# Ledger of designs, part 22: VHH binders against F-box/kelch-repeat protein At2g24250

Target 1, 374 residues: F-box/kelch-repeat protein At2g24250, of Arabidopsis thaliana (Mouse-ear cress) (q9zuh0)
Amino acid sequence: MAMKKKISTSSIMPDWSQLPEELLHIISTHLEDHYFDAVHARSVCRSWRSTFPFPSSLLRQSYSLPAFPLESKDLCCTLEKVPLFLFRVLTPPDAADASSEYFLGGLGQDKSNDHVELPSPLQCSVKVNVPGTEPILMNMLDCQIIPLGHKYRLMIGCNPEEYSAAFLPLNEQGGGGEFVALLDCTDLFLVLRSTEMRWIRLEKPSTASCKELFTFRGRFYATFFNGDTFVIDPSSLEATPLTPHIDSNFLVPSGNEELFLVKTDFLRCRVSRLDEEAAEWVEVSDLGDRVLFLGGHLGNFYCSAKELPHGCGLTGDSILFTVGSRNVTYPYKYGVHTNKRKAEDNINCWRSSRENRVLFRNRYDPVLSFRVER
Below, E stands for the ipSAE of ESMFold2; O stands for the ipSAE of OpenDDE; V2 stands for 0.75 times the mean of E and O plus 0.25 times the DockQ between their complexes.

## First folded at step 7 (VHH; framework vhh_enristomig)

Design y2 (from r19 with S31D Y103G; at its last look DockQ between E and O 0.05; V2 from the best seeds 0.00; counts 0 for: pae E 12.9 > 2, unsure alone 64.7 < 65, placed apart)
Fold by OpenDDE, look of step 7:
Structure y2 (fold): chain B 374 residues (1-374), chain A 121 residues (1-121)
Amino acid sequence: as target 1 above (374 residues)
Amino acid sequence: EVQLLESGGGEVQPGGSLRLSCAASGFTFSDYAISWYRQAPGKQREWVSTITSGGDTNYAESVKGRFTISRDNAKNTLYLQMSSLRAEDTAVYYCATEYDLSGWEDAFDYWGQGTLVTVKP
């Protein structure tokens, strides 16, 4: 009875650093449309990093705008397009702690480190800057990257002050097309049309401070701290109020598909979508595969849960409030039934699911950092 | 057992100020948002203000700029500083929280007994 020695094939992970450069080049050509894979590839070792260029699509784009006529000084204006991503740190399957770490922010190339040899596998890492702490380097090999869209920042002056701005491309075809930019200044809006290349003064439709500027389906949206919300036509610059006026509303565009209004007292939420044809808000009980991130300093965002693996702690049809400091929160779900609730409680709302506890580490720019405990 | 106990109510003149307190026990106070509600005679209970576990605040339009909600997690106490009080602010004020005892299936809204605020000339 010959005891078949189970050759424990110790799956010796091949040393990928020994991959011939020629093969790396071939691989690189196939990753052109997979910029995140390129980022991961750059993380393998120095040779890979050298072979795989940092994807240009992940870089911040800067646009020089005409000088801002502020108080007799022509200040240099630069519009920055900042791509935002949700990073999920992958936990080893054997990790006893069923928690997931998330970072929301920009991804960029650290030019300062181009000449610094980092130990493998940190050849390409994301540096997380949490205020008051030392930067954390994340191994990109251990990260899932989900795009969330873009944030626009207007930088004015030599010591660039950041202004809230919205950018609207008028020609869908990405190459050098016409655009309109809307800038929030203290007392007024400034509008720049690419065809005119001059700043136009626009009166604010509200007396309150502007909370957020964003674009949705070819129009500007302006929210104010008093609850005012306006749609601004990019051509006529006419501002139309969106009703009803409700305090503590969050507007979140889900790409070009849906604009959601979230009304909340932080205990309960009601969610509506904009019916543009009817010019009405329609209450919804379902967000589909969408996870809404609301209230953060970075703005309101959404991601598709389809990009997230099952069991990661975030699921579709959820709202996560990212407002506040040192908050413990939970994803909000629709129809959270408590068997013991008195019949009078409107169950037709979004409430804390009390599942998958979320702990925020940082809520402020430049990075939202949180952990989800499953 | 989750308990909420409101205090600080009383009579005040229009334009006056009052500070309400809500003492919480029986749960990890710091982990939960907590809210003030009020119910005027003959009216439905209405939301007044909420403070999240992280300290974010929200207010009803009717009290915005006049009322300030705050919390002391070390004392497990919620506060409502009311200023510029009006006759319309006369109501029983309640603190409330949603607490999950054993999961989402056992989540309950907990209310205090309330404290009466009367604004009279």
Scores: ipSAE 0.104, ipTM 0.578, lowest interface PAE 2.6, mean pLDDT 81
Fold by ESMFold2, look of step 7:
Structure y2 (fold): chain B 374 residues (1-374), chain A 121 residues (1-121)
Amino acid sequence: as target 1 above (374 residues)
Amino acid sequence: EVQLLESGGGEVQPGGSLRLSCAASGFTFSDYAISWYRQAPGKQREWVSTITSGGDTNYAESVKGRFTISRDNAKNTLYLQMSSLRAEDTAVYYCATEYDLSGWEDAFDYWGQGTLVTVKP
């Protein structure tokens, strides 16, 4: 069977359940923007649970949509917003172990009926379902948890569909506002505007299959396996080629701040950022504190290394390819020398660092699971 | 330096059994797929079997059901259990690993020195 028992990190604790209600309200005000701290506070007792609301940012949000035109018109259709996180399993401070385990994926509430008894009343747990293994129950106190944004998936009835989707709110205030959704449906794009609540069919601007679909600075971006890239205006739905033209492997938005282009033949790569004002790609040798994750089932994204402790095996200014035929890789870094080509090295590029070995345990849906060895 | 050393070859009658071993050093054995290949006299090398780092196995059709590949990560050792041997199994057997860094086009396979298996007709 699945493992039921986990060693708790709880120790001899003061009885915090006896705190006066007025002090609890003061504490709750200071936790409003720390999502997992609020979850931990709710685990103390019924008084704390009543005082600290469950963070809405950890809930999967759903948007009701009209019936999907490519399937039965009688089934309900929703777009689900799934928050993404990177979990790092904490290593004891005195351990000589040079490896770190990571899990990356979408987070949701456990809806199963086969709950297990937890070993401690102060414990907040996460169940990780790695395909081909028994589910793993982890204490959140044993993990560092780093938010990575979210992904959207289409639900028809109760079944998830594997259509790529991009969601663009037209009002940054987040409540009740208008939005536009764009879906890749193999032969065409489907668009939904919240003001019309009907599906609009769009011809794809390329003859190739769509590779990636995302938003950046209020517009949709669609990349295709033949190298075509288009920018789609959410209001007019006009698709224009991205200028300057690119023949890219990966595009990576860094929030709404920058859009990176990574070109690679997997021996070397070069990174550029988009300068929209100059209409050019500007080559860069520095990603700052970013760790880029490229090519996995969750798409392209980044993690700020400010969230990562020194010595954990992942460092800023690096690129990790999460796609590939083998379960072993290394982060890429700029200016790496090789011991085979020292006299003729061209170090003005990004190469495999061969420093911190990454072993993938699972790189397919629903969770990216890997170990980093130093 | 990556090193692979095969052993366990010898002479055997048709229908007999042998167990080959491949001792590995100079790399983290548990992280790589390891394969057996063989080369009969005067012929090209052919693939026999592979075991992945996760323990998944695959076999050439000519040996399927007769050969079993396994690994012991604690001993850094690859094994090939050979049963129901036939005259056409006579060959030098090599273990090989792809020391393949993701994104490197100039990676090279590493090979052992080989161990001779002779099935007397």
Scores: ipSAE 0.000, ipTM 0.145, lowest interface PAE 12.9, mean pLDDT 72
ESMFold2 (binder alone), look of step 7: mean pLDDT 79; pTM 0.792

Design y3 (from r19 with S53E Y103S E105Q; at its last look DockQ between E and O 0.03; V2 from the best seeds 0.00; counts 0 for: pae E 14.0 > 2, placed apart)
Fold by OpenDDE, look of step 7:
Structure y3 (fold): chain B 374 residues (1-374), chain A 121 residues (1-121)
Amino acid sequence: as target 1 above (374 residues)
Amino acid sequence: EVQLLESGGGEVQPGGSLRLSCAASGFTFSSYAISWYRQAPGKQREWVSTITEGGDTNYAESVKGRFTISRDNAKNTLYLQMSSLRAEDTAVYYCATEYDLSSWQDAFDYWGQGTLVTVKP
């Protein structure tokens, strides 16, 4: 009985770096609509990088705005549109570690003129800044990329300082339409309308510091640290308070579809969606395929879990709080039974799922970094 | 009820020093890490420093070597000694604590109202 030596065909991964340039060009033409694949392609090797251009859609768009009227000097003002992504590092199937690494932030082109031979010819990377440590450059080759939308930043001055701003395009048509920009300043808001191209002073509707500016369905939303929340009409610039006033609230737009309010008493959270027609918050027990990231220094975000593989540890219908001094949390789910709190267990709330432990590595700009342990 | 009250803010010249305080109540102060944050005008809130329940400290790179976080558990007070202040340090400073009410680390931050620090010549 001749023991057939299973020739472990060590699947010699072909050296893709040896792919003929002509073939690379052909492939490049087919990736025009798949900019994420282009990003991956650029990360393979130097020859691929040279063949596949950096996707223009991933570049930060900059808009020159009128000079900012600061007390002493007209400062150059630039609005930047920064695309945000969730990156998932792909773990080898054989990896004993049932964990997934995630990064939330911007995707940047490596502009380092420094002829420093990067260990890999990476042209696309996520830079992870952990306080007190050197930045880590992440290879995009092994990442799944999920778009999360855009963040707008206002850069003012020669040594550009970043200001919180919200940008509202008035015309659906991309690069040249009418827009309104809302800027958070110390004592007031500044508004710029594209039709007027001047900054207009707007009184803040709250005495507290502004926490966040964002847009939803053609209106500005301003949240404050005291729990105040206002809707600001881009035309009239009138601010209307959103009720109820709750100190620990998170507002998160889900694109143009839903605006969610997450209320927490630090034991549980409740989620409501805005019914604009009724001007009421309607409590919800599900978020669909949405994962909400709340409380981070980067802001509140959502992603669709539909693009995530099953079992990766991040699932839809979840809330991940990125706030706190601790580096560990759990996704919140609706209707989680807690054995310890039997007497107060309102099942009709969101609670820690106690599954898929999340370990934060970095919660601050420029990237949220966390690991999900399954 | 958890309460945090910041104080000590004011105007100071560049290069000057200022000491902020955060009075905490409504929880076992000594059992929790507590942090300083700041928000400059028109900017996003940023982390400044944290001190753990064990006394370990961490600082943002921008304040490292200039700011010192400390706590007095007997007084339920958090401090931030700021030195070599710069114009860019101008911000509302907030203290925050993560309050873990469960074994599963259901922790949320409690925030104070903040205290304004203005660094002007």
Scores: ipSAE 0.007, ipTM 0.262, lowest interface PAE 9.0, mean pLDDT 78
Fold by ESMFold2, look of step 7:
Structure y3 (fold): chain B 374 residues (1-374), chain A 121 residues (1-121)
Amino acid sequence: as target 1 above (374 residues)
Amino acid sequence: EVQLLESGGGEVQPGGSLRLSCAASGFTFSSYAISWYRQAPGKQREWVSTITEGGDTNYAESVKGRFTISRDNAKNTLYLQMSSLRAEDTAVYYCATEYDLSSWQDAFDYWGQGTLVTVKP
């Protein structure tokens, strides 16, 4: 399933630009759910570009907001929805180099006036801007590409702000989606309901700084550096302590199905899932096909390993901490043995596997770049 | 604002002892695991030892039996008692906390200046 070789135009290949529009429409209906295949199809020629729409999931959506109350009202205020992807650079079948290169970050259209000549007319490429280096042009056919969801950021004028945001679309019908946004400002929360289009000031329910802000099953969750965790109702704005008490290190929603708690001192981890019916955290030893990415500048995410080949260095049922100043780490796995004198107390936990060494190339905005050696 | 200040470094002969301190402020010290790291010239920063909020300790193989980590929650201070020092222990020593590592926006520059330990050949 991963592309192993670069695709190029040759004199032997059929001229796909000559297909009748009727046949193109048949092809387009089979590509509706394959977003990067649609981008590739659009690059064939003008006829294909007009037939295959640009996937909306690859566009950065912006939502106009009222003037921000903590800044000059002369500046435009918008909330950007930035789609996130994991790119794995495909390697040839020659295994002399057992490492894999990964990029994780937001994707958008390049709206600058800068133009780049592509090596092939049929090549679909992504320009990666890693700070401190020249932009890197990656052929999408040389990459395996995995969607990871979205990140929201506040823009005041042309500049991104440091304020964290959570965005909750409401299940509404008709001509447009309604939403509620919750912003973490240093001294308070700001709430915007699209039905009112005015900022509501909300006292934080904890005296500590907010650590993480996200949504799960139609509600906001806010965690704080002192261990407080609150659930905030989007309509009443009431903040309720999370009924099961937790000493939260990382909270990771897995869609709307599960909420995981990962507690760690970075030598060991324990993972629990929330049982809302029983109001308790249930310890788990199995994450299934999930790979958790914790603590990086892009937040906490998971990736399904179903589409990753065995031996690529990222496998299911594992945890990768992407936070910190160290350039080297290892995935954590359940039940791996380590040389510890108190092993009986620690045998049922997640530990560094000391396998598949991860070397970070860039941990800072806009892209997380790393290599995995196996 | 989180602040971690290392002290207690110096020059020592092989086989000697030093006690390092890390003064912490700006967070609830007693609620988090705290670790020592070190970085020799030209090398990557490496983990040395950790003490959890519950007092459990763990050590890198290279320092087991020679180093002892401890904490005083009343003084918000982390300690590293180093004994039987060797030339390979020469490094700048840093403390770090789970609080810093759990904050994806705030963690990237909380490493202090560290404290230099030099073991004379």
Scores: ipSAE 0.000, ipTM 0.177, lowest interface PAE 14.0, mean pLDDT 71
ESMFold2 (binder alone), look of step 7: mean pLDDT 78; pTM 0.782

Design y4 (from b04 with Y99W W104Y; at its last look DockQ between E and O 0.03; V2 from the best seeds 0.00; counts 0 for: pae E 7.2 > 2, unsure alone 63.4 < 65, placed apart)
Fold by OpenDDE, look of step 7:
Structure y4 (fold): chain B 374 residues (1-374), chain A 121 residues (1-121)
Amino acid sequence: as target 1 above (374 residues)
Amino acid sequence: EVQLLESGGGEVQPGGSLRLSCAASGFTFSSYAISWYRQAPGKQREWVSTITSGGDTNYAESVKGRFTISRDNAKNTLYLQMSSLRAEDTAVYYCATEWDLPGYEDAFDYWGQGTLVTVKP
């Protein structure tokens, strides 16, 4: 009875750095539509980094626009499309610390020579600059990348000043370059249509300062610090107030699916979604798998918790406020019971869950940095 | 002991202005958000405005553009500047701490005695 020696295949992780260039090239061609995989691939070693180009889709795109007339000088005008991402640093499964690190911001290409050997395992990394701290280098091999959409910025002048802008592509399907841009200036809006390639003055629909410009389902949305909210038609440029005039603290588009309104007194929150057909806000008690990030300097965003692994500290159906001076917060959940509140408190609202403590390291541009403790 | 003492209430004509104050003691004022509430006769108490420790402000829709909340941490004092007052603004105004405010782990729910604001011709 020959005892079959169970060859304990010591799972020697293969040295992937020794993969033939020909195979790398083949793999690279298959990753063209998988830009995050390409980023991860670039992190394996120098040879991989050299073979896998940095995905252009992850880079900032710049569009030259007609000169902006300011006083006596025509200033150069550039529209920047900035892709935003949530980065999660993966922790080893055996790590005693049940915390997860997150970074929200843009991604850029290292301009360093691809032939420079970086210390292993950081062959391709993202450098995160947090004000007041040493830069953090994130290894992309140990990073989960979640797209959050895009932010548009208008840069005016040789020493470019940043202006808030919204950008609406009109012909997405045909590769057509038609677009409308809406710019927030001090006293008025400026609109640029690609077909005209001239700046048009538009009166602001509110007397207050504009808080945010964004687009949703082919229309511009403008929020103001006084709570005014308007929908602006890109063709007619007519502004229609969103009714009822609700103390809208936060509007957050969930892609092209839903527009959410979050009303809060910081104690309680109510969430509504826009019913475009009925032209009304409908209160909701469920956000599905969505995590809303509200109040940040980068804007309001959402992510799908579906993309997050179980136990990472962030769960769907949550609101995370990034406003305030405190560096600690908790996700808000619907129907949270608080022992300290009188029985008369309506539980049919969103409240702090007091679970999964969030510690902010930085709340300001260019990167939101936070830790979630489980 | 936590104490909140409101002042500045009184009678004012429609369109007039009034400034309320709330003196706080017994806790680290600068570390907490603080709010104004009001209760009209026969009505439930309603939220008016909140200011965070960082200076972020929020307002009820009914007072937005007319009221301004501010704070002086050096004086441990909360303010409410009211302008363009209306009959509907008639109420007892209360200063209160916030409960379960994001980022405030030690939030508590304390109330002052209130100050009466009457808007009438």
Scores: ipSAE 0.206, ipTM 0.668, lowest interface PAE 2.1, mean pLDDT 80
Fold by ESMFold2, look of step 7:
Structure y4 (fold): chain B 374 residues (1-374), chain A 121 residues (1-121)
Amino acid sequence: as target 1 above (374 residues)
Amino acid sequence: EVQLLESGGGEVQPGGSLRLSCAASGFTFSSYAISWYRQAPGKQREWVSTITSGGDTNYAESVKGRFTISRDNAKNTLYLQMSSLRAEDTAVYYCATEWDLPGYEDAFDYWGQGTLVTVKP
C-alpha cells in the first residue's frame, strides 16, 4: 500500500477551538482585568468556555440579613450589590444615522431563562427590561461596555424594594467579611452591623426625604431634597454637615479617588473636589475628561471620555443632567473658556459650545436609556 | 401656548444695518433669559447673543461689537440691532428661551419660526 503524501495547507483563518489547554490558561491570566473580553472568549467554544470562568465582578453578590423589622417574617431579607454599566450600541461607520444609543443600568443574570438553552451568540446577550414595554435583547458583541461601579438594593424575598441602601465593608484586605449597611426608610435610617446582625434605628439628620445615599472612603454620605448633606461615621453614627446648605447640589464619587460637588444656579455650574486633608472644597477648572451623569434614579455617575471614541456624541468635560420631566436636553460643557480666565464657567460659555442633542427614551428604574444625535 | 415670532429680516448690502424683533407671548417674558440663534444654509444652528432677565448681555465673538441685544419687558419683545453686516452673517435668525439647567424646567425651550437675513455679496 502506498503512503499518500499529505499536502500541508495553511488556514486563511485559524481554528481557535483547537488551541491547547495550556495556551488557553496563559491567555486567561491576561484577561482577568478585562472582564468583557473574558465573556467574549467564553463564546468561542466549549473548551474556551470551560477555561475562562465568568468574571465574578459581573455577578450580583448578595448578603443575608436578619428579618426586616418593617415587613413580614416569612420572607428572606438580602442586600444585593448590583454592578452598573454604560452600554454604547455600536453603529457601523457606513450607517446613515449618526446617532448613538446608550443604556445605563445594573447587570445581573436573568434567572427566568434558566430553563432555556440558548445558542452561543444569544448567551452573550443582555435583556433590557423597561416597565410597561417589551424587553430588548442586546448582543454584548454589538456594544461597547463601560463599568460604572455598583448600586445596592434591598431584596425582600425575590423582589426588589424601593429602599435606598449603602454598604460599607470594614475589612477591605479580605478579613472576616465585616460590614455596616445603612438603609433609607420613610421616617428613619436602619443600620446593620454584621457583628451584631440586628437592626439599629437611627434618626435622620434632616426633616426632608433622603435623595442620595452612598459611601466614599469609609464613610456614609446622605443628601436630602431640601439641600441638606451629611457625612455619617459608620462607628459612632454621628452625622456631620458636609457642605453649606444650598439648593442645587450633586455629589459624585469618582471611585475612592475623588468626591466632586456640583453646584448649579440659573447662571452658573461650578464643580469642586473634596480635599480631605484641608477639610474643604476646592473648585476645579475642568472635569479631567469625564462625562458626568447627574440627577437620575440610579444616582450620580461618571465615565472617562478616554473610553468614548470621537464622533459618538459624548465628549469629555461634560455634564448630562438626567433629572427633570422632559426627554430632550443637551450636555453642559464644563470649563469652556472664551478668554484667559481658567476658572471661568458660566451659562454663556456653555451656550456657545452647545451642539449634541440628547433624547431620553427612559429615565426611570431600572435603566437609563438615551440617544445622542449630532 | 408659548409663541415666539421673529421679524425684521431682509436683504441688506455689506456694512448695512438691520433690527430684528421677537414678539413673545404665553409666558412671563420678564422672568427668563432670551437668546438669538442663527442658521446659515447647510450649517448647524449657532448661538449669537443672550440677554438675561436682569438685562445682562453676552455675545458670540463673531458678532461682538457689531450686534446689540436688548429687551422691552413692557412689550414682551426681544431685539437684535445688527450693524456692519458681512456676508457671513447671512442666515435665518431665531429667538429662543433658555431652560437647560436644573431648576428652570417649568419653562420649555421654544423656538420661533425664524426671520431670514441676507447680506448681498
Scores: ipSAE 0.015, ipTM 0.258, lowest interface PAE 7.2, mean pLDDT 72
ESMFold2 (binder alone), look of step 7: mean pLDDT 78; pTM 0.779

## First folded at step 8 (VHH)

Design g09 (framework vhh_8dlx_2)
Fold by ESMFold2-Fast, scan of step 8:
Structure g09 (fold): chain B 374 residues (1-374), chain A 124 residues (1-124)
Amino acid sequence: as target 1 above (374 residues)
Amino acid sequence: EVQLVESGGGVVQPGRSLRLSCAASGFTFSSYAMHWVRQAPGKGLEWIGNIYYSGSTFYNPSLKSLVTISRDDSTNTLYLQMNSLRAEDTAIYYCARGPTYSLWTGRSDAFDIWGKGTLVTVSS
C-alpha cells in the first residue's frame, strides 16, 4: 500500500496517528480523486477515519418505490443510482502487455457498514501472467480505476435481485420531476409512472426472454434474445418493431443523435449506424472518439475517449466486450483488428490461467481470504 | 406497388384443418410484422395474432391453442394454420401489415396495409 507519492516519498513524521487534524484535512483534499487511496487512509486509525470522508462517488443513492406486486407476496422495491467503474489490470513493470485486461462493474457501500461492495466477490484479486516470469497475484483495488458515471437499477426484495429495467426522467412537458420506469419480470412487463406511483402490469411485445431495456431519445428500447427489438413510447406504451431485423446483435446509443448496431459473426465485428431517413443500417468504417461497451449484466453503453483519463489504455474506435458473471472486459480496435472478434479465444485463456482471490471482511476478523480457482 | 393477397379459403368440414396463405409484394416483407384478422358474417373484426420480423408470434388468447402463424421470407409469404375448425370460425380472413403493438392489450391496434380477404366457410 502507498499513499499519494507527494506525501509518502518525502521524509515525513514516523507516526501517522500523531499528524495534526488541519494537515490531515489538507491531505484529504488531495486524495479526493484517488478513491481507493482515500479508502485505505480511513483504515490507518480513528483520527484518519474521521478526517477522510468515505468517497461520495462510491455511495449508492437509493429511493423507495411502491412495493413490487408478486402474486402471493409484496416485495420492497428501491431505485438505485450505482457508480460504474472500469478496472484496468496493470502488468508490472510495464503496463503495455496488460492493455487487453479490464473489469467492468458497479461499486457501492451498504448504509449499515463501511464495507465496499465490489462488482463480484470473485474479482477481489486476479493472477496476471507476466512474460518470462511466474504469474503474480494482483488485488483489484490496486488496479487503475476509471470512473464511467452511473447506472440506474431496480432492487427487489431483501435479497436483492437485478431485473432488466429502464428509468426515463421526463422533462418540463406536463410538469417537472416526472418519470416512467419500465421493468421486465420474465413473463410480463411492469410500468411505474410518477403521476400514479403504482405498478401496472403490461403484456410483453415478444415471447422470447428480454435481453435489455434502455432509453434513447425519450423512448424505451427493448431487445430480446430471438432478435426482436421494439421502440416503446413512454406515454401510450405502444411498441413499434425496430426495422430492419437485428438477430444476435447489440444496440448502443451514442448521445442523443446516433444509434449504433454492432453485429458479431463468429470472429467478425461490424458496426452500422441508423439512417432514419432511409430506414436503413449503414455500415461505418470508424467510430471516431467513441468507446462502446457491450455485453455483461450492466448493459450496452458508450463513452467519449475525450472523457477518459490520460494513460488509461483506451482511445477512440474501441469496442469492449464484457464476458460472464465476473465482468471480464476485452478491448478491440474497430478497423485495426480487420473486423475480427477475438473475445472467444481470450475467454478460454482467461478462465484457464486466472486464479481469483476473494476477500471477506467481518466484524470479528478484519480480513478473511479465500481463493477461487477456475 | 404494395400488395397483400390472401388465398387458401373455401368450404371445409368441422374438425378439419386448413392453411391460409398471404403473398406480399412491393415492399421488404422480411422487415415487417404481419397480422391475421378475421370478420365473421354480421360481426366486427377479430384479431387472430401476429408474427414479428424475427419469427416471434403473439396470439389472441381465445385462439392460441387453435392457430399457428408462420412466415417464409424467401417467398414473401405469410401463413395461418388452423386446426379443429368449428362453425363459428366461418369468416373472411385478412392479412395485414402492422407497425405498432399495444402493451396495454397485448395486440396491435393499428394496420397500414390490408389484403382483400379470403372466405372460409365451415359447414358439413
Scores: ipSAE 0.292, ipTM 0.549, lowest interface PAE 1.5, mean pLDDT 66

